# Ledger of designs, part 25: VH-VL binders against p78833

Target 1, 198 residues: p78833
Amino acid sequence: MSFPASTHVYIAKIIGKKGEGDKILDLLSKVNEHVLKSEPFTKTYYFARDAKNPDYIFGLELYDSKEVLENSHKTSNPFLAFANYLTSTHAPLAEPLQLLNFKVVDGHLDKDNLGPDAKDYVLYTEYTGDSATLKQQLTVNPKADTSLIIHSLDDPSLYAVVTRYSKSGIEPGPAEISGATSVSQQVIYSGVGFLNRP
Below, E stands for the ipSAE of ESMFold2; O stands for the ipSAE of OpenDDE; V2 stands for 0.75 times the mean of E and O plus 0.25 times the DockQ between their complexes.

## First folded at step 7 (VH-VL; framework fv_patritumab)

Design g4 (at its last look DockQ between E and O 0.72; V2 from the best seeds 0.00; counts 0 for: pae E 2.7 > 2)
Fold by ESMFold2, look of step 8:
Structure g4 (fold): chain C 198 residues (1-198), chain A 118 residues (1-118), chain B 113 residues (1-113)
Amino acid sequence: as target 1 above (198 residues)
Amino acid sequence: QVQLQQWGAGLLKPSETLSLTCAVYGGSFSSYYWSWIRQPPGKGLEWIGEIYYSGSTNYNPSLKSRVTISVETSKNQFSLKLSSVTAADTAVYYCARERYDYGYLDYWGRGTLVTVSS
Amino acid sequence: DIEMTQSPDSLAVSLGERATINCRSSQSVLYSSNNKNYLAWYQQNPGQPPKLLIYWASTRESGVPDRFSGSGSGTDFTLTISSLQAEDVAVYYCQQYYSYPYTFGQGTKVEIK
């Protein structure tokens, strides 16, 4: 089994104003340092830029449980400094911070433990439709370096998929699921974070 | 300390719907999964399913087509409905708290015996 | 589904003697990333709801006497009662919580010999 049922997933959408992406990532790099040293049960902490807008930051975060998120991650001083910047009078965000809560349905994060690379092709796709149909039809791609299927805790009709291909020229679009709608976002690894804890 | 109080009808006829409610006292309702477990007389335990306080559910596949778990967050309550009951559904039904989302159950209700006539 | 199998189905043990209950899972419940076994033990006295004894295979729940201990890893687990007391007459269940659906062993009845 790839993941315990308790695994908690965040998808972070951090929509920075023009020029803010570098500062947001700098603060996240400090949080990542703390995660590596002090949060052994934070298992993924991966940040990327939107392929079309470098100030839009995408985050993929996995915790062994909601307890780790609430009692370990959100209470750390580097996280609080980051959160305080985002809500400061400087107002660095163009849109309110979005933290989307998911559980893992199936998949893998870094199949051959190669680590993330800025040259990876990474696609995040949200699917809305009948939950039973989506659960049955969305499948793990065994050839992808990342293939993660997740289901929203807050919206039962919402599923998402993260796929990553390392240095292969393979750039598939989202799967077509009859009766469902989809929205996709290509992202580029920022150099901040990790997929598997080193 | 957390306390779970459960209630519902204990005698049903075949084809009726089992309906039980569990109220949570003395602790946080948020941040936890809430579970239903059943035990046929003299037999072992079967996990029925769980609900998160936001309404997200997971069900045992063996019962999925007949089970609904729901939450009333304003009352700190969650409920079990099991449709189309038969004698095989005769059991003591327990509500329980899952420790956060880990899956083990640290607080249990007293149980409700539900008997389905033949 | 992860099947949980307990042995023996029942045992009789004299007061003050050691009781040993085994639990085997059909798949590993060890998560190598955190080195934890997703395995719990419960005690159920007659007419009572189950009571959590042990989680993570070997961690005693608060208020559980030291005579209860859990051991094992992966697929093979043991609950030990080092010196049986009269109040320990009960049915004991193991439970995996690694993956859905959560499943219990069939139970082991412990009696005074």
Scores: ipSAE 0.549, ipTM 0.857, lowest interface PAE 2.7, mean pLDDT 92
Fold by OpenDDE, look of step 7:
Structure g4 (fold): chain C 198 residues (1-198), chain A 118 residues (1-118), chain B 113 residues (1-113)
Amino acid sequence: as target 1 above (198 residues)
Amino acid sequence: QVQLQQWGAGLLKPSETLSLTCAVYGGSFSSYYWSWIRQPPGKGLEWIGEIYYSGSTNYNPSLKSRVTISVETSKNQFSLKLSSVTAADTAVYYCARERYDYGYLDYWGRGTLVTVSS
Amino acid sequence: DIEMTQSPDSLAVSLGERATINCRSSQSVLYSSNNKNYLAWYQQNPGQPPKLLIYWASTRESGVPDRFSGSGSGTDFTLTISSLQAEDVAVYYCQQYYSYPYTFGQGTKVEIK
């Protein structure tokens, strides 16, 4: 499945205070309910926990455009409640909330429509380097259930790859790109959100 | 309300570099893609490329090797450079705003005729 | 690239009569996830830049008269002027913005018969 050019990818990195991960996910669950009911422009609203830190929440969001993200999703009551929670007494523990904007370079999501599962192997890798080189060298893995290559709108030198193998699939490490640095994060589906809505 | 004003040299010799600038007034420069489109005399429209306010670009592959689009956010301006021009590059060049990031163009500059002749 | 082909190249219509312009894309510009057609129509008068008329195949831009309408889905689209007015004499272009590079039809010149 191809993505329209306007497709906007939003990556949320939420480092909650110790023990707050469940609360964050509960709020996100409420937002997700709203997304399902009222935001048809949202293709993906998927949240996972860092494999090492349950209070570190990873979010993959895909929208028809940045416009609907900014003017519809972020203006919804559930989202505002979530945002208010994060900016009040429960600010990020170690790092500020990271909200990253990307565009799709190539890839697919849940190609077999299996949906997300906690047993899935999911790897998020950020690459930093020469944009032309990264664009050329990063390739979609057709064997992966999800293989998404995205380019940052915030930093032209930043690319990211989301790789997912469903159930007990292959668990490869991130591809190494000569001349580029990479940081990977293994995440576990939290039970909140979806990769592709029906 | 939103206005695009564009300027640049309108007469070039072959092998020279086309250089145009577009300034945006009356609206936000951030969170939009900005495009360049050209139209040879009496012919249709060709999308050249776009740039996001942060500097991310997409180019038409037909021109990619010769095209550079850049932004100067502090001035709400973005520019087009087309190197190694030939007579085939003679056209009216338009800057335009994409509505948000959808890809259709809602505000246009008045156009700049660029003629390439020996 | 998605090729856009308009038909006819030129059209002469009497005042008050219906003008119909067709646009075909070489690939579908319908996104199944949101059921939107990434197709726009523009009007261009001589010496002026194109003016956005229709987006999402059938949504009129603000200020566009209701005599202009867009229809179609997938690969076949139509711009209709229900009652041609003198000021409607122009060249009309369709554009897909589904995928890079964005591409336009070759244009249809609408004249008064």
Scores: ipSAE 0.863, ipTM 0.929, lowest interface PAE 0.4, mean pLDDT 94
ESMFold2, look of step 7: ipSAE 0.443; ipTM 0.827
ESMFold2 (binder alone), look of step 7: mean pLDDT 94; pTM 0.960
ESMFold2 (binder alone), look of step 8: mean pLDDT 94; pTM 0.961
OpenDDE, look of step 8: ipSAE 0.772; ipTM 0.911

Design g5 (at its last look DockQ between E and O 0.03; V2 from the best seeds 0.00; counts 0 for: pae E 16.7 > 2, placed apart)
Fold by OpenDDE, look of step 7:
Structure g5 (fold): chain C 198 residues (1-198), chain A 118 residues (1-118), chain B 113 residues (1-113)
Amino acid sequence: as target 1 above (198 residues)
Amino acid sequence: QVQLQQWGAGLLKPSETLSLTCAVYGGSFSNYYWSWIRQPPGKGLEWIGEIYHSGYTNYNPSLKSRVTISVETSKNQFSLKLSSVTAADTAVYYCARGRYTYGYLDYWGRGTLVTVSS
Amino acid sequence: DIEMTQSPDSLAVSLGERATINCRSSQSVLYSSNNKNYLAWYQQNPGQPPKLLIYWASTRESGVPDRFSGSGSGTDFTLTISSLQAEDVAVYYCQQYYSTPYTFGQGTKVEIK
């Protein structure tokens, strides 16, 4: 599967206070409803919980461009409501919100159009190292239902790989790249969002 | 409202390194890709590469081995270096803005003629 | 790389008449997910940089006269000047921005007959 060069990947890392994960996901669910109804430029709007911490929310978002992210999605009322909540005195965040910008290098999101499931094995791995080496050594896994390689627009030395095995019980570790460091996070689909809508 | 001003040496000898700089005025430097394009005299347009404010780059594979695009965000400037020039590199070089992360170019510099001659 | 081919290389049209320029891409530049064609048209006057006319194959850039229109989808595109004006004498280029490297057609020179 090919992506237009303009495709913008947005990774959201939301670390909620203890017990706040459900509230965050509820708000994101409302945003998701708006995305489905009013934002056709959003290809992916997928949210998962960290496998170890249910209050740590991981978001994978793919947009046609950064334009629609900045001028449409972020200006929508549901998003603004969500954003306002996060910045309020009653904000559920225990740590600063991390919003990371990426560009697609290669990959596919849902090769069989099965959609995401909580039983999926999903691994998000960040690689830091020589850009040329990482670009060359990171490869798409055709056996995975989702295999996405992305390059950071914020840090050129940072790449990431999203790998999903649909309800397979397979739990492979991240690929090792010589000369690079990696940090992996296993996440579980929260029921909020989509990977690749028609 | 957005203006791109570019400058650099216009006459080079073979094997030298082309060096051009483009400065952006009247608009945001972030959120956009910034490109270099060249046009040999009487010929078409060739996209050289682009850069984001963070330093993220994409190059045309045809020139990748010789091209370096850099950015100085604090000055809203980005630069082009092309090493080991030959007569084939003689062209008008343009800096341009890609609209956000799209690849179409809405604002252009006036161009800089670079002539490679022995 | 996606190759862009324009036709004709040159075109002479009488004032007030229609000018038609074609552009073909070696691969589709239509993205199925958003149903948009990643195709742009530029006008270039002598000694000037190219000027963006059309993007998304058919959307006019701000300030572009309505006599300019773009059409087509997938691999075949057309730029039409409905009524050629003297100031429209220029070289026109199509460009795909679906994938890097971005590529341009070889250009079409439009002249007055």
Scores: ipSAE 0.753, ipTM 0.907, lowest interface PAE 0.6, mean pLDDT 94
Fold by ESMFold2, look of step 7:
Structure g5 (fold): chain C 198 residues (1-198), chain A 118 residues (1-118), chain B 113 residues (1-113)
Amino acid sequence: as target 1 above (198 residues)
Amino acid sequence: QVQLQQWGAGLLKPSETLSLTCAVYGGSFSNYYWSWIRQPPGKGLEWIGEIYHSGYTNYNPSLKSRVTISVETSKNQFSLKLSSVTAADTAVYYCARGRYTYGYLDYWGRGTLVTVSS
Amino acid sequence: DIEMTQSPDSLAVSLGERATINCRSSQSVLYSSNNKNYLAWYQQNPGQPPKLLIYWASTRESGVPDRFSGSGSGTDFTLTISSLQAEDVAVYYCQQYYSTPYTFGQGTKVEIK
């Protein structure tokens, strides 16, 4: 198995007010520095901007377990500084912070260890529908540099897929799944974070 | 081989504004904190502040009311302004690179002596 | 603010002998979750900028001779020059980078006796 069975996936949707994206990413860069040097069980810590709104920040985070997230990551000084900014009286967010919890179903994060790049085409798609149908129909795309299938820990009807093509000219679209609805978001690597630990 | 070149006026009168610029060569400007540090003649080092390539700053609270650090990312440059100078601001001023976002400083400029005279 | 205090202010050491410089912080610079001390040492020759010697209290920067070593944890740190050379005549500074404002010790001048 590519991932420990206990792998905890965090999707962060950080919807900043106009002009806040750079500052949010600056604080996240300090968190990423600490993660890279000091949190060996944080296996993915990747941040991107929405392709149409640079102040909307997308996060993909993988921890070996829920305990790594709760007891190691969330207790660090750079994380606390970031969290304090988001909840400060400055009120930098246009919408409430969304932190979504998933488990890995199948896939890979950076097939050939190419590293993330701002020129990657990256698509995040949420699917809502019958769990058995979604599990059967969602499949890993071996041609993609990232193809990750995740299932919500809080909503059994919710799956998500992250698909990335690095510098290939392929622009993936969401799969049509019978009886399911989908919402997609194209994102652009921000320069903050990593897919596989270097 | 990262190199930092700094320049600016070295002689000021009281109440003037100190203005220094630092240009970065031979390395990436992005993803690092860039710092200003000063050293009065014969004295120790004082950290003035830092800036990230996005424009995000942290200042020494003792100076924050008078200090502005700015970036010109397209030129790989960052600048220091210190307003309302007095003789106490006479020092050698250094620009320096933080390794990534850490506060220890791995590359330093050669320094600029700024003298505030009457 | 974290105050950094060095001792001694000045010392003279014979060529080839050991030089020891102490640095104490007013509060711990050890970050418990990663077990790292946010402490650096710098060397400054006359008329030159400081040069990074050691970071994380004990990690030697690339190109720094192995006669330089750092030790200590929490609030008490030591820079040791195991066999003093003529080119080691300089002022040495410790620095914490645990929290802003980052602060330096007052410096220790090392001379040949």
Scores: ipSAE 0.005, ipTM 0.453, lowest interface PAE 16.7, mean pLDDT 88
ESMFold2 (binder alone), look of step 7: mean pLDDT 94; pTM 0.960

## First folded at step 8 (VH-VL; framework fv_patritumab)

Design k1 (at its last look DockQ between E and O 0.86; V2 from the best seeds 0.00; counts 0 for: pae E 4.8 > 2)
Fold by OpenDDE, look of step 8:
Structure k1 (fold): chain C 198 residues (1-198), chain A 118 residues (1-118), chain B 113 residues (1-113)
Amino acid sequence: as target 1 above (198 residues)
Amino acid sequence: QVQLQQWGAGLLKPSETLSLTCAVYGGSFSSYYWSWIRQPPGKGLEWIGYIYYSGSTNYNPSLKSRVTISVETSKNQFSLKLSSVTAADTAVYYCARERYDYGYLDYWGRGTLVTVSS
Amino acid sequence: DIEMTQSPDSLAVSLGERATINCRSSQSVLYSSNNKNYLAWYQQNPGQPPKLLIYWASTRESGVPDRFSGSGSGTDFTLTISSLQAEDVAVYYCQQYYSYPYTFGQGTKVEIK
């Protein structure tokens, strides 16, 4: 495994109203600048747009622990500005913000240190079912530059797989798991954030 | 200060199921990972697994097929079950807290000796 | 699994003298991103649970006497008791928490010579 056991995975699903995507990403860009300068405990801070809807923002975040997420990252001024915007009277969100907590089960991120690219294809798939069955059937894709299996801390029956092919034009498809339901989201790098620290 | 109290049957016959419970006092149950560790008499320590308040678990592969850790959040308790015990499972069993999601263990129960004998 | 090996298995040291315990991991427990070693040391007295002494290889737990220190990085670590006291007679364990499953050294028994 490429990550310490303590690594905490944070998935953000931000569904903005029409036209709100750019503003959201601008704020997240400022947060990213702070992360790079002041948050060495943040391993990954990667944001992408839904392939079909530019106002739907997907975030993949990895931290040394949940403690640093709660006590360091979320206490930063740029983050607070971002959070305040989302909860402002402007009400930029079309749906409630989703913040999901996971642990890494297996996998790798940007194994060749290529960095994110606008041409990236990233697939996020959630699997729901028997935990033992899911854990047994989910596998890391060695051909992908990013292939991450994560287990939900919020719902023990929930696993997710993040798959990325960098600059390849390859569109990953979700694995079919018997006895499980799956929901996939295809996303494109937004230009904000990193998979591994530069 | 955090305190862990554990209890359960200390004498089992082969093929029976070990069952222990740990209660957490003086701390936030939902903020930490809770582990079980065992130590055979005169030997070292073996990590069994952890549970999060939501019920998410991870087990040592050496015991995965026989281990079940469960949680009762309303009581701030978590439990260990180990099925099909043999003499090799004779050990002092400890519940413990992992600090800040890191794997080092800062608070421990007093331990429960479980002896498997025919 | 990451195997943890301590040396020696037992150590007899005179009161007031230095005690040194070594711990080696089969794989590095240093995380390059944060430069932290995921290594802890415990003290265990008879009939008691282990007590956390050191974490992150060299950070002393609150309440632990200054005579205890941890050093090392990557795969080789050392616990040092600068001046052995009578109450320091115990078994000491190293533990890695870099990867699951967590694993411990076999223990080192420290006695008074």
Scores: ipSAE 0.802, ipTM 0.917, lowest interface PAE 0.6, mean pLDDT 94
Fold by ESMFold2, look of step 8:
Structure k1 (fold): chain C 198 residues (1-198), chain A 118 residues (1-118), chain B 113 residues (1-113)
Amino acid sequence: as target 1 above (198 residues)
Amino acid sequence: QVQLQQWGAGLLKPSETLSLTCAVYGGSFSSYYWSWIRQPPGKGLEWIGYIYYSGSTNYNPSLKSRVTISVETSKNQFSLKLSSVTAADTAVYYCARERYDYGYLDYWGRGTLVTVSS
Amino acid sequence: DIEMTQSPDSLAVSLGERATINCRSSQSVLYSSNNKNYLAWYQQNPGQPPKLLIYWASTRESGVPDRFSGSGSGTDFTLTISSLQAEDVAVYYCQQYYSYPYTFGQGTKVEIK
């Protein structure tokens, strides 16, 4: 595969109270600057807004390993500033921060190295069902600019797919998987982050 | 120091299910991947699969239809089941730890010889 | 699957002399984004489990003597024992951990000549 087996994926769900999205993204922009300069082990650091609610922030993060995520990324000053804001007495979140841990099953992040754009169609879908069935039936779409299949480290029955189209106006719905349920979320690139390191 | 201690039945008949257990001592169970590897007598090593503390598994495709790895987190133990064994499954079976999530194996059990009669 | 091929299958070396073991992968195990080779070497003494010697192709595990070194990149790797000692008589395995399934070379038996 295009990813080493040790690759660690975070999906961040940052559900801000009304009006908090801009501040959350501003802080993440400062983390992203540090990531680009000082964290060669952070391979993807991509943040988007929920298409229906601009204060709900979606994050897709890829690290060389869980070890560097825990011991290097999470200990940086810009990350601590971001984390401290989220847990401050201001209470900017409507729900507790969710950080979901995954491994890559298959796929690609930015096959033509086009970079993310706010006009991209981006769909994040979670599938719950029989692991063998999901592994068999979820397939990479080579026509998509992003097609990433990931498997939860926290819940073996949970798979997720990130699909992105930057061209053609193609907006496919989630794949139909026999015996599985799915939940989808359309997101819009926020201007903060990257899919492939520049 | 981390110690892996393994046990299970060493003699099986064809079609039976191989069942081995590995207990982890002297270290964290929750940060690491736990693997089973086998070695037929006088031959090389074959990775069977791993389990993560959460119960997430990955299996060698050559064995996935017959293999189940499970974890008993309250006991710091993980186990291997291999169904429908044949003489070709005769091997020394090792449990081992992946260092963090990198993929190389830094601690190994002593091995258990499992013989499948013909 | 990434196939790992070692050469030679067996090697006889005089005490104090250099032993070299080659390992070739069927596809690259170098991740260009971090410049790491996902390649390890193990030593297996008779009747014992394998013991980790080298990881990331060239990084020696703690407690492994300086006479053991690893080199190479991409698809071609070498384990070198600079001055063979009696306790180095063992079978040596390379392993890739770039992709699933993890795979090992067939082993190289090192003997005293």
Scores: ipSAE 0.327, ipTM 0.791, lowest interface PAE 4.8, mean pLDDT 91
ESMFold2 (binder alone), look of step 8: mean pLDDT 93; pTM 0.953

Design k2 (at its last look DockQ between E and O 0.76; V2 from the best seeds 0.00; counts 0 for: pae E 2.9 > 2)
Fold by ESMFold2, look of step 8:
Structure k2 (fold): chain C 198 residues (1-198), chain A 118 residues (1-118), chain B 113 residues (1-113)
Amino acid sequence: as target 1 above (198 residues)
Amino acid sequence: QVQLQQWGAGLLKPSETLSLTCAVYGGSFSSYYWSWIRQPPGKGLEWIGEIYYSGSTDYNPSLQSRVTISVETSKNQFSLKLSSVTAADTAVYYCARERYDYGYLDYWGRGTLVTVSS
Amino acid sequence: DIEMTQSPDSLAVSLGERATINCRSSQSVLYSSNNKNYLAWYQQNPGQPPKLLIYWASTRESGVPDRFSGSGSGTDFTLTISSLQAEDVAVYYCQQYYSYPYTFGQGTKVEIK
């Protein structure tokens, strides 16, 4: 499925202190309820735990535009409550919140509309290198249930790929791109959020 | 009200580099894409490319080997360079604002005629 | 590239009469997920830069007279001037902004008959 050029992708990296993951996800579940009810412009709102550390939360979010992200989503009461918790004097984060802005290069979110599942194999990979080379060499994997290629709005050398397989036994590693470095993170769907709006 | 004022050299010889600047007044530079569009005399409009205020670019593939769009955020300016020009590059060049990141162009500069001698 | 084709190339209409301009895209510019058509219309008077008239196929830009309207969906779109005025003599362009590169129709020249 093609995406309009205006589609905005937000990658959230929420590095919670030990024991904070459940509370972070509880707050995100309330934001998700608001998104489903009131934000038709939010097309993907998907949260997962890092496979090695359940208190590290990964978010994949797609919006019709950055304008609605900034002026509608981030101004909502449930989002503000979530954001205020993360920056509160309780200090629930081990590292500052990272919110990364991307544009879609190519791909698809939920090819067969299966919905996310905790059994999915999900890999998030960041690539750093020459922008023209990365744009040309990163390709959509048509066999994946999710294959999304995104390019940073703030760092021209940074691309990322989200790949998801719902079929057991399929766990390919990240593609190697000559002249680029990569960092990968396996994540597990948390039960909070969606890939396609219901 | 937002105003786009553009300037640059209007006469070029073949193989030179076209260089135009657009300054933004009366509005925010942030949160918007900024575009260059050209129109050969008596012909239609061609989108050259755009730049996000943070520096990210997208170019028309037909021109991308020769085009560079840059931003100078401290001056609220963005620029176009088009290398290796020929007579076919003779056109009125417009800068424009894309409304946020939606893709359509709500404010346009007055245009700069660039003539490439033959 | 999504090719945009306008018809007719030129159109002569009597003052006060209706002018109709068609625009066809080679691929759909409707995003079914948000039910929006990524299509705009521009007016270019002689010697002037283009001016935005319509976006999202049918939404009139602020300050554009009520006689301008847009319609259509998917691949087929229409700009209508319900009662042509002297100041409407211009070239009109459609533009898709669904995918890169953004592309314009070749233009339709509207003149008084």
Scores: ipSAE 0.514, ipTM 0.853, lowest interface PAE 2.9, mean pLDDT 93
Fold by OpenDDE, look of step 8:
Structure k2 (fold): chain C 198 residues (1-198), chain A 118 residues (1-118), chain B 113 residues (1-113)
Amino acid sequence: as target 1 above (198 residues)
Amino acid sequence: QVQLQQWGAGLLKPSETLSLTCAVYGGSFSSYYWSWIRQPPGKGLEWIGEIYYSGSTDYNPSLQSRVTISVETSKNQFSLKLSSVTAADTAVYYCARERYDYGYLDYWGRGTLVTVSS
Amino acid sequence: DIEMTQSPDSLAVSLGERATINCRSSQSVLYSSNNKNYLAWYQQNPGQPPKLLIYWASTRESGVPDRFSGSGSGTDFTLTISSLQAEDVAVYYCQQYYSYPYTFGQGTKVEIK
């Protein structure tokens, strides 16, 4: 296993109003700078745009623990500035912010240390169903640069798979799991963040 | 300070189901993982499994087929069930808190001796 | 599973003398990303639950006397009691929490010689 058991996965779904995506990513870029300089216990801080909607921002964050997320990352000034913008009177969000908590089940991130690229294809798929069935049938794709299976801490019936191919032009598709419902989101690296620390 | 109090039947016959409950006092229940550990008389420690307040669990593969850990958040309690017990399941059972989900255990219950005998 | 092996199984030490307990993991419990060892030490007195002494291999838990220290990295770890006291007679366990399932060493009984 590539991650300690304590690794906490944080998924952010930020749906901005039309034209808000750039501002959101600008603020997240500032947060990323702080993460690189001052948050050594943040393993992954990766943001992407929806393939169809540039104002829909997807975030993948990995921390050594939930404590690190709550007491270190969320207390930083850049993060607070970002959070304050989202809740400001400007009301930049088209939908309520979604912040999801997961644990790592299996997988790898940027196995060849290539770093993120604008040409990356990233697929996020959520699976809802019987936990035992999902745990048994979900598998890591060894051909993917990133292939991560995560289990929701908010809903025990929810799993997710993150799949990334770097510079390959390959569009990943979700695995079909019998007895499970799946919803997929294809995203493109936004230029903000990292999968593994440089 | 955090305190864990545990209770349950201490004497079982083979094939019965072990059932223990742990109650948490003086701390946030939703902020931590909660574990069960057992120790046969005169032997070492074995981690049984853990549960998060939302119900997410992880079990020791050695016991997974027989173990169920559940949570009742409204009472700040979590429980252990171990089915089809044998003499090998005779042990002191502890509930414990994992600090910040890291996996090391900073607060423990006093333990409950469960004896399986025919 | 990561197997934890302690040595020795039992140790007799004179009062005031150094006690050394070793713990070896079958796999490294060092996380390269944060350079932390996911290793803890516990003390257990008869009829009591284990008590946390050390975590992250070398960080002493609050309230633990400074005569207790943890060292090591990767797969080899050591718990040292610099000057054994009467109240230190107990069984000591190492534990890895790097991966599921969490596993403990078999324990080392420390006695007064």
Scores: ipSAE 0.829, ipTM 0.924, lowest interface PAE 0.5, mean pLDDT 95
ESMFold2 (binder alone), look of step 8: mean pLDDT 94; pTM 0.961

